# VH-VL binders against p14714r889to1111, part 11

Target 1, 223 residues: p14714r889to1111
Amino acid sequence: YLRHEVKDPEKAISFLQDLLHSSGLSEDQKRLLRTSVLCREQLAKVISDSDIEGIEEGYVELDCSEFGLQESLEAVVKQVMELSIERKVQISCDYPQEVSSMRLYGDNLRLQQILSETLLSSIRFTPALRGLCVSFKVIARIEAIGKRMKRVELEFRIIHPAPGLPEDLVREMFQPLRKGTSREGLGLHITQKLVKLMERGTLRYLRESEMSAFVILTEFPLI

## First folded at step 5 (VH-VL)

Design a1 (framework fv_cemiplimab)
Fold by ESMFold2-Fast, scan of step 5:
Structure a1 (fold): chain C 223 residues (1-223), chain A 118 residues (1-118), chain B 107 residues (1-107)
Amino acid sequence: as target 1 above (223 residues)
Amino acid sequence: EVQLLESGGVLVQPGGSLRLSCAASGFTFSTYWMTWVRQAPGKGLEWVSGISGSGGSTYFADSVKGRFTISRDNSKNTLYLQMNSLKGEDTAVYYCAKSDYEYGMDVWGQGTLVTVSS
Amino acid sequence: DIQMTQSPSSLSASVGDSITITCRASQSISSYLNWYQQKPGKAPNLLIYYASSLESGVPSRFSGSGSGTDFTLTIRTLQPEDFATYYCQQYNSYSYTFGPGTVVDFR
């Protein structure tokens, strides 16, 4: 059902993007079109990953390349913006200054898929109340390994008001797949498995008295 | 074979200092959080300290804050616990353990005994 | 810090019995609870993670349940090697905290 759920919207989006690409565009319009293409590529990866068994057992191979972290984070926020607006839930972004110049080696589209899915779930389970928002925070810890190698440990925190996600949904995310797994649970479970395929990836869901959060850790070589 | 081996536990006088080591093998050490857990003779388990894979984040139990320091050398696959201003209450077997955010401490060393005489 | 309590502190049972140990957190920890077994003179061994997930290599007679603040460990058909102390441990918040332990003695 995953292919059926997104394939027709993807085709429509692809057609519209092709039409826009063929027309004369301003620089701002070209940037928006690039963001749309990246969102479509994320959806295509979800469709291609409909083989849950392959993902569950680690068959999926990462497509690593050089990418800019800030551009990746901006693409993720833009991808979830429609749901944010529809549900009247604001997203607050908190990135350290070094993110703007940070170039990483890794699977950009998979990173975006992980962050988009966790942000979408956070938005879905946040009440549309004044003063409540989803906070998207990045913490970067850079280390030098020898004279020529640098790596960064990235911690992504997607913080939302308590109580957060239903306990059954969090259980589905971390437990082995069952035939009765919900669509949301399937998406989060796939996300959890994709995090494990990332370089030193871990995904955790924290539940505190006033807030809940996805905490994602992963390490990347710095270029 | 995934293994953790602690060393450095000895008898120390109150107010003294001691450094414990934990040698890791059989896994990519730099990619895991590591933790120290202690157990006083005849008592239960007490979490002491944790450190991220890169070493950039460290956490301590309130009972040891300001006295203990956790560090790691990823090039040598070794975890350290520097213990200062030791008290009789610090007498315990100290275990190092591999941590994972999803399911906690899945691999433990055999422990090293630290005795602080009073 | 989150405080953990266990009940009972100790119990005596015969081989073949089924036993239940309870663990309570002072505040909600979702499902971020592990169960460990420790035999005399040995390091702890992880039995159950994320409240109900059985660790690889652990016999199916062990099971865990619960969420939020109340958790249980059940051992069906006790075997001689199950004589040990059992600890629950929360990992929802640093500092991590362990329960005080439950000693299982065979009669």
Scores: ipSAE 0.000, ipTM 0.431, lowest interface PAE 15.8, mean pLDDT 80

Design a10 (framework fv_cemiplimab)
Fold by ESMFold2-Fast, scan of step 5:
Structure a10 (fold): chain C 223 residues (1-223), chain A 118 residues (1-118), chain B 107 residues (1-107)
Amino acid sequence: as target 1 above (223 residues)
Amino acid sequence: EVQLLESGGVLVQPGGSLRLSCAASGFTFSTYWMTWVRQAPGKGLEWVSGISGEGGSTYFADSVKGRFTISRDNSKNTLYLQMNSLKGEDTAVYYCAKSDYEYGMDVWGQGTLVTVSS
Amino acid sequence: DIQMTQSPSSLSASVGDSITITCRASQSISSYLNWYQQKPGKAPNLLIYDADDLESGVPSRFSGSGSGTDFTLTIRTLQPEDFATYYCQQYNSYSYTFGPGTVVDFR
């Protein structure tokens, strides 16, 4: 997936980082800088991630740290924006306002990888017809554990018009890898395995009469 | 031996209907995407339609959307293209091909000629 | 739809020549491009998939390169069986599209 094309975007992002360091930063510029760093780290992850075997067998360990959910979602949307514009497929984002202040402990780069892959796939299989779009929705369910500890269950819904992804592609996502597995299917299969590495991670693909959707569930400690 | 054999191509009047068949052998038919590609006399290749291995997803070129339907019968290892409201512009050799997003269309049939003329 | 163009539309060559054919997409298709060879009266044969991967059984004199919008097919040391029409095809977007073809003829 795009691996042999990723190094050029990383260099462009590095140039932007250097420019921003040359002047005083406003809050908007700081947010842009953080988003650029996250995008660069995501691209570097794609370039270096050749351990399909480790991911398949579930012995790749998550690199957990504190991160802001809003910054991660913004980075993901920016990563897929070029394809969205190119294909004339609108992305509609629907997040609870609490997301803006939500600090999580988990693997930010893997979360971005999961969301980017499912969004890119949704955009690819959405016709460029007037009124059709991809909807990116987040639902947060906060649970208190004792008086001071909180956790959040995040449900990500990436909704696109029916019929959605080809049946064979959805099958490849969930079935063991085999000879003839498509490139799209390999990427989604790896994504499905990455979701399983996350706390209480679940990935489903739903088909309805008028729409189809990726439904991703995962749980994070709330900081 | 992996083989695809198209049949059903005949002369049809404009506005008529025709069903093409493609018989597959030598591979697990239900596992692979199947496609129809056409080529008008002396012209280039044009992708017409594609169908997923289990038949749940179908795609069509804008030029045939609403007039053509693609289907398959995995118990008979057969792919179909139902063509309705035929136009002169639909005159072409129609090929069926085994498709894989990784490899593209790696196995093709010999083609069947459809002529739409009065 | 993504539009595909090929250059040249035709070329004349001799056995032993090295030739290049160019394919352009109207928008970025990453590496999702295939090259096909078609001989008169025959069905197309897949030569190269994913822009640069050689299909099994295809001679090593064939090679592909490129990404994004610009792609090239190269045939080194042209053989008699290589005189044919060559097509590029994008599979980045469903509703696949082919290039118009490049005819490679004897000089």
Scores: ipSAE 0.000, ipTM 0.413, lowest interface PAE 15.9, mean pLDDT 80

Design a11 (framework fv_cemiplimab)
Fold by ESMFold2-Fast, scan of step 5:
Structure a11 (fold): chain C 223 residues (1-223), chain A 118 residues (1-118), chain B 107 residues (1-107)
Amino acid sequence: as target 1 above (223 residues)
Amino acid sequence: EVQLLESGGVLVQPGGSLRLSCAASGFTFSTYWMTWVRQAPGKGLEWVSGISGEGGSTYFADSVKGRFTISRDNSKNTLYLQMNSLKGEDTAVYYCAKSDYEYGMDVWGQGTLVTVSS
Amino acid sequence: DIQMTQSPSSLSASVGDSITITCRASQSIRSYLNWYQQKPGKAPNLLIYDASSLESGVPSRFSGSGSGTDFTLTIRTLQPEDFATYYCQQYNSYSYTFGPGTVVDFR
């Protein structure tokens, strides 16, 4: 039922975007169209990946390959940057030096999906006020296992001003899907379940007095 | 500081109705998920119902669906459970609880006893 | 509904003992499991959420582990205040379920 509800609006959005694309557009209109295409691509990624029952019950298989962490983080920031500009919310990135040379073995596209969705939600619920931003922080803890194997525990913190996401949206993220689950809630719910599929994957949403944050932990073999 | 106090538990006949209340104090009530959990005398815990901070989302155990309704009045810092078509198996101590992430219940009331008997 | 079972149903222990309680789900719940402690005549207290995360204020002698269908709660160096009933609870599937409880009695 939720899959059917979400699929129909996606087709409508795709049709409208195609119609606008063939029109004569101002630079501002072209920018908005590019942003809507990115939003549609994120939604399509969620829907096309969704065997919702399989994800919900944790039996979906990851498609693992070698990838560069720096390149993945840059791709994620690029995917969300247009929305950041449209909503006038700045993104501040804080990565340790070792990230630039870090090669991982894991599901790159699912990692990007998780990070993009949490960043987009953080941007959406940050006011467009001076001095307010979304901070994207990576903490890497490298462990050597014998002389042949290294692995890294990655902690991603996506920090935004309090109060952060609406309570109901956070509940939709962590609870079983129901009638009335929002599109944003569906995306975050699937994201939360995808994190659980990652090696030692955990996702928390923190609310503090001055800030709120997504905290994502996952572990990867180092190449 | 943070306190929850249930009330309304009484002896009621099968098929009857009853409304439970839970008075909250010491925290910003409207920002927290609230839930009802019951425990039959000498038995284990059973989750009954949950409600989001502004009341937009409600959830029920299969055993009470269609008979129970959960609601809240944030202006009065009060949680409610409306129980209809009561059965003997609804006899229990009913607890209200606060949850920050809807997966854990960190603050509980002392409970109110509901007895369904003729 | 997902059915939860706990073993043992009860155990007798002395202060200083280390004890383990197990919880099993009828189908995979990943890590969507909480542990609660309930003392006689009192409301339950949250000990552990998300299978292994220790709740704020809970002593470090409590630990949780497991994923999928099999979970454990361990209490190292049992203290007098630890004699209570312990419940696991799943929140993976609609209609959340508690385990039947494990009673930890003083010998």
Scores: ipSAE 0.000, ipTM 0.415, lowest interface PAE 15.4, mean pLDDT 80

Design a12 (framework fv_cemiplimab)
Fold by ESMFold2-Fast, scan of step 5:
Structure a12 (fold): chain C 223 residues (1-223), chain A 118 residues (1-118), chain B 107 residues (1-107)
Amino acid sequence: as target 1 above (223 residues)
Amino acid sequence: EVQLLESGGVLVQPGGSLRLSCAASGFTFSTYWMTWVRQAPGKGLEWVSGISGEGGSTYFADSVKGRFTISRDNSKNTLYLQMNSLKGEDTAVYYCAKSDYEYGMDVWGQGTLVTVSS
Amino acid sequence: DIQMTQSPSSLSASVGDSITITCRASQRISDYLNWYQQKPGKAPNLLIYDASSLESGVPSRFSGSGSGTDFTLTIRTLQPEDFATYYCQQYNSYSYTFGPGTVVDFR
């Protein structure tokens, strides 16, 4: 049901974007259109990759493979860079040195989807004021299990200035889906469900007086 | 101190109507989902209904759908459950609870007993 | 509707025992499961949220585990105040459902 209502608006937006591309745009208009295209592509990826009913019920199978964590994080930052530039909101990255050589076994594309969605939302709700930024921090806790097996607990913190996301949007992220759920809320809701499908996956949204943050925990075998 | 206080439970005839109230204090009422949970004498817990912070979304158990209505008045920090077409099976202690889907139902009232009998 | 079952329906234990209560969902609910404790004549208290997260103020002897359809609540070194009824509850799908409860009694 939610898929049906979203598919037709996507077609309309695509048609209008194609029309605007052919109409001779200013540089500012071109940048806004590019940001719109990226947001549409993220939404389409969520819908086209996701069986919304399957995700809601926890039936989606993860496509696990070996991947490099640093390469994954770099891809995520690259994907959100356009919105970061458009909104004049800087992203500060803080990774431990171990990340550069870390090889994991898990669903790389779903991890990227989770991190991109939470970063995009953090950027969107950060004011374009001097000195304000989104901090993307990774904390890695490595545990050796026997002589040949290692696992890592990864904590991703996406920190942005208070007050952060609107209260309704955070509620939509955690509440059951309904008609009238916003596009942003649908994306975050699906992201939250995807985190729960990951090994020991947990997603929290923290509000404190000076900052708000997404806190994502997940565990991966190390290769 | 965070507190919830239910009221309105009485003996009512089958087919009758009753409105329960839940007075909230000690937290920002409008930012939290609220829920009603009932428990028949000697039986387990049954979720009845839930309502979003601003009242825009409501949910009901199939056993009460079409008969019960949940509402809230954020200016009075009060949650309501309007119960119509009451049946003997609706006899229970009714609890209101502060619900955050992130944290579960972390604060509960003491409950109010509704008895549906002739 | 998602159906919740608990086992055992009741158990007798002594102070100092370690006990485990199991909860099963009729379909996958990821980690969207809470555990509650209810003492006779009292309202329920939240113990565990998101299957394994300990609620503030709850003693560390309580722990939760599991994901998907099978979940467990463990109480280590049972204390006198732990004799109560315990309920699991899913919040993966509307309508929310509770398990039938497990009664933990003396002896």
Scores: ipSAE 0.000, ipTM 0.415, lowest interface PAE 16.9, mean pLDDT 79

Design a13 (framework fv_cemiplimab)
Fold by ESMFold2-Fast, scan of step 5:
Structure a13 (fold): chain C 223 residues (1-223), chain A 118 residues (1-118), chain B 107 residues (1-107)
Amino acid sequence: as target 1 above (223 residues)
Amino acid sequence: EVQLLESGGVLVQPGGSLRLSCAASGFTFSTYWMTWVRQAPGKGLEWVSGISGEGGSTYFADSVKGRFTISRDNSKNTLYLQMNSLKGEDTAVYYCAKSDYEYGMDVWGQGTLVTVSS
Amino acid sequence: DIQMTQSPSSLSASVGDSITITCRASQSISSWLNWYQQKPGKAPNLLIYDASSLESGVPSRFSGSGSGTDFTLTIRTLQPEDFATYYCQQYNSYSYTFGPGTVVDFR
C-alpha cells in the first residue's frame, strides 16, 4: 500500500519540477524548487524501499555480472571516506594478496551496499576520539569445482572498538520490520536481508570486551 | 550456555558404517559453520569435515573424501557425520566444534571414541 | 592443502620459566592462525585467535605473534596447569590444518 500511495504523486512532482527547471525563476522560486527536488529525492528513496516486501520474502532478483573485487572494495572505502574524515575515525584495510587479481560473478552493487552500510554503522558508533580506527578485513577461501571452475568464499570482518552498536540496533537488524524501526535499524535490516539473498550469505555481529565486529560471509564464482 | 555434545562412538568392524551426532545448545545453530576434528590415540589433531550454516557448502579432508558425509538438521540443532567404509586408521576420538570465522573453532564438544577393529 | 609445522616437538620446563613455541605455514595465511591447549583426556581449548588475540578467560601470560608464514606462542612465567600439548591451526582456507603439536613436559 505504501507503494501505491506515493508512486503517482512522485511522478507528478518529477514532471512539474522538470517543467519549472525550463522556465525563468526568481531567487525565491529557485529556493522553493530546490526544496522540491530534495523532497522528490526523498520520495524516490521511499519508493525504492517499497521493494522491502520482496527483500523480506526473499524474492528480489540479483543483478549478476563480472566485476573486480579489489575495485569494488576500493569503491566502498571511497564511499565511506567522508564520514570517516568528519568523525576522525580512520579505516585500516587488510586484504589478502589474491584479492588484487580476483574477478567475480555476482551482484557488485548489492555487495557494495552491504559493505558500505556496515562500515558506515561501524564508523558512526566508534567514539570520536583521536587514534581510534575501524578495521576492514577480507578473508578469501578458494575452492575448485571440478577441473575448470573455481569458487571463492569471502569473509568480510568490520572490526571496531567496544562497545559497538546499541543492542536495540542489533535486534532491529534481525527482527521483522515494524512501526518505530529506526533509520539505522532499517538500513541494517535491509543489509541483513540482502546478505541472505547472496550465495550462502550470512551476517553476524560479535561483541568482545575491547572490540565488536560485523562478520559477513558470501560465496562467488571466480572468473 | 553454549554447549556441544557428541554421541554415537562405538566399536565397528573394518568396512562398516557409523553415524555420529552432535547436539548443539545455547546459540543460533544455523548461523555458524560446524566442523568435525578427530584425534587418533596418542596422535595430533586432524580436521575431518566442515559444513556451512545452512548446509549449502561441505568440505572434507582427502583421507575421508568419498567415504564420509557431513550434514545438519537446523530444526533439531544437530550436526551429523556419516562414516562409511571404515578403516583401522579412522580409529580416533571425534570432536565437533563450532567454527566462528572471527575466532576459528572456539567451542568444542567432549568427543566420542570410534574404534575400528576386528 | 596448507601444511603446518611446529618447533620444538617437545620441551621440558620448570614452573616460572618462559617458553616459546613456533609454527610455520607452507604458504601465507595472513593472521588466520589459532593456538590451542590440550590436556590429557580433554578436548582442546582455544587460547589465541587471529595470531595475537587472547581468548576470553585465558591468562595474560599467554601471547601470540607473527603474520604470513611464521608465528610464535609465548608462555611467560609457566604455571603447573600449563603443562600440556599446544597446537597451531590455520583457518585461512578449507581444508583447515593443524600443526603436529608441541608437548610441554614438567621438569
Scores: ipSAE 0.000, ipTM 0.404, lowest interface PAE 18.2, mean pLDDT 79

Design a14 (framework fv_cemiplimab)
Fold by ESMFold2-Fast, scan of step 5:
Structure a14 (fold): chain C 223 residues (1-223), chain A 118 residues (1-118), chain B 107 residues (1-107)
Amino acid sequence: as target 1 above (223 residues)
Amino acid sequence: EVQLLESGGVLVQPGGSLRLSCAASGFTFSTYWMTWVRQAPGKGLEWVSGISGSGGSTYFADSVKGRFTISRDNSKNTLYLQMNSLKGEDTAVYYCAKSDYEYGMDVWGQGTLVTVSS
Amino acid sequence: DIQMTQSPSSLSASVGDSITITCRASQSISSWLNWYQQKPGKAPNLLIYDASDLESGVPSRFSGSGSGTDFTLTIRTLQPEDFATYYCQQYNSWSYTFGPGTVVDFR
């Protein structure tokens, strides 16, 4: 959607930025041009993600490989650490001991994308008050299928203080993509679609009196 | 140069209809989202409607849903706003604007005045 | 949808003053906020995009800051041509929302 609607504007602004760069510039103008290039590169990452239309249309294929679950969880926490520090919101991690030795077969990068997006949203909507944190909890249930195969059912809970995400944002996450969708809602909508691509994937958002939570369920072959 | 020019604003009776046009030049019209923004006399800016580059997606403010339709003719580089069942509250200067992901509304027309009154 | 508020609704200033206008969003909009200047009888002009990036051709006395829900527009060393109405506008949602505007009048 985004890719088709904004592809040509990128070419126009890239050309204009190149023209300005070849000109004599003041320090203020150089800073503005540098900032414009960075902003354009951020936009280009969204545009160049050819998966967006594919995800909405339901034809994206997962890039599956063997990976370590603990390594993936650590990478996710590291990815969100900058916002965590900036907002003074702590992340508390609770993983079962089995996670440290789990090797899974699946799309590691998409799993990280799902977890990072939901953690970032949880941090963003958690007040920077003493005693408040985002809890990242994993529950693993291992099942043997036949003589050769094991599977693990993973439940990820990302728990944060009430009231949590705005109602409009949660609604946008589950509604079809449309012009009125916020940028943050688009990110969560894509996340919701990516979860659907995972084996037995489900994403729920829970609201309780004292807490709210993302609950993500998915299954992986265990190596 | 990049330019937008609105036309069609006139005095109309309540309950009447009117079509506004916006002529675009200086850019590849078919690739950009276009929007209509209005401003009632002495009041602030209010977003009215938007349309995707292909014309496949259209959106409206709640105040105009069911009464207004937005369309475009990419072969003529022209944007339209069809206004039906006009109310006094629709009296405003209507601006055509080019919408961009990075900038939002970076190019605006001069506006065309619509007055709904007996 | 996303509601925008501005403060003050109006202010009086003299040439050479430094002024600050604030804008608040009802929910986080990251940096997806523009500032516009509108003079009587004219279309709005884009001043600042992405909360803090100065539009080409706009004087360096204009600056923007903020992220999330709270944003500010600052005009340093106010000039006669700066007496105008200023609007913030979010584009985090494609259903764009403007603030109600801040009128900057000569004192």
Scores: ipSAE 0.000, ipTM 0.394, lowest interface PAE 18.9, mean pLDDT 79

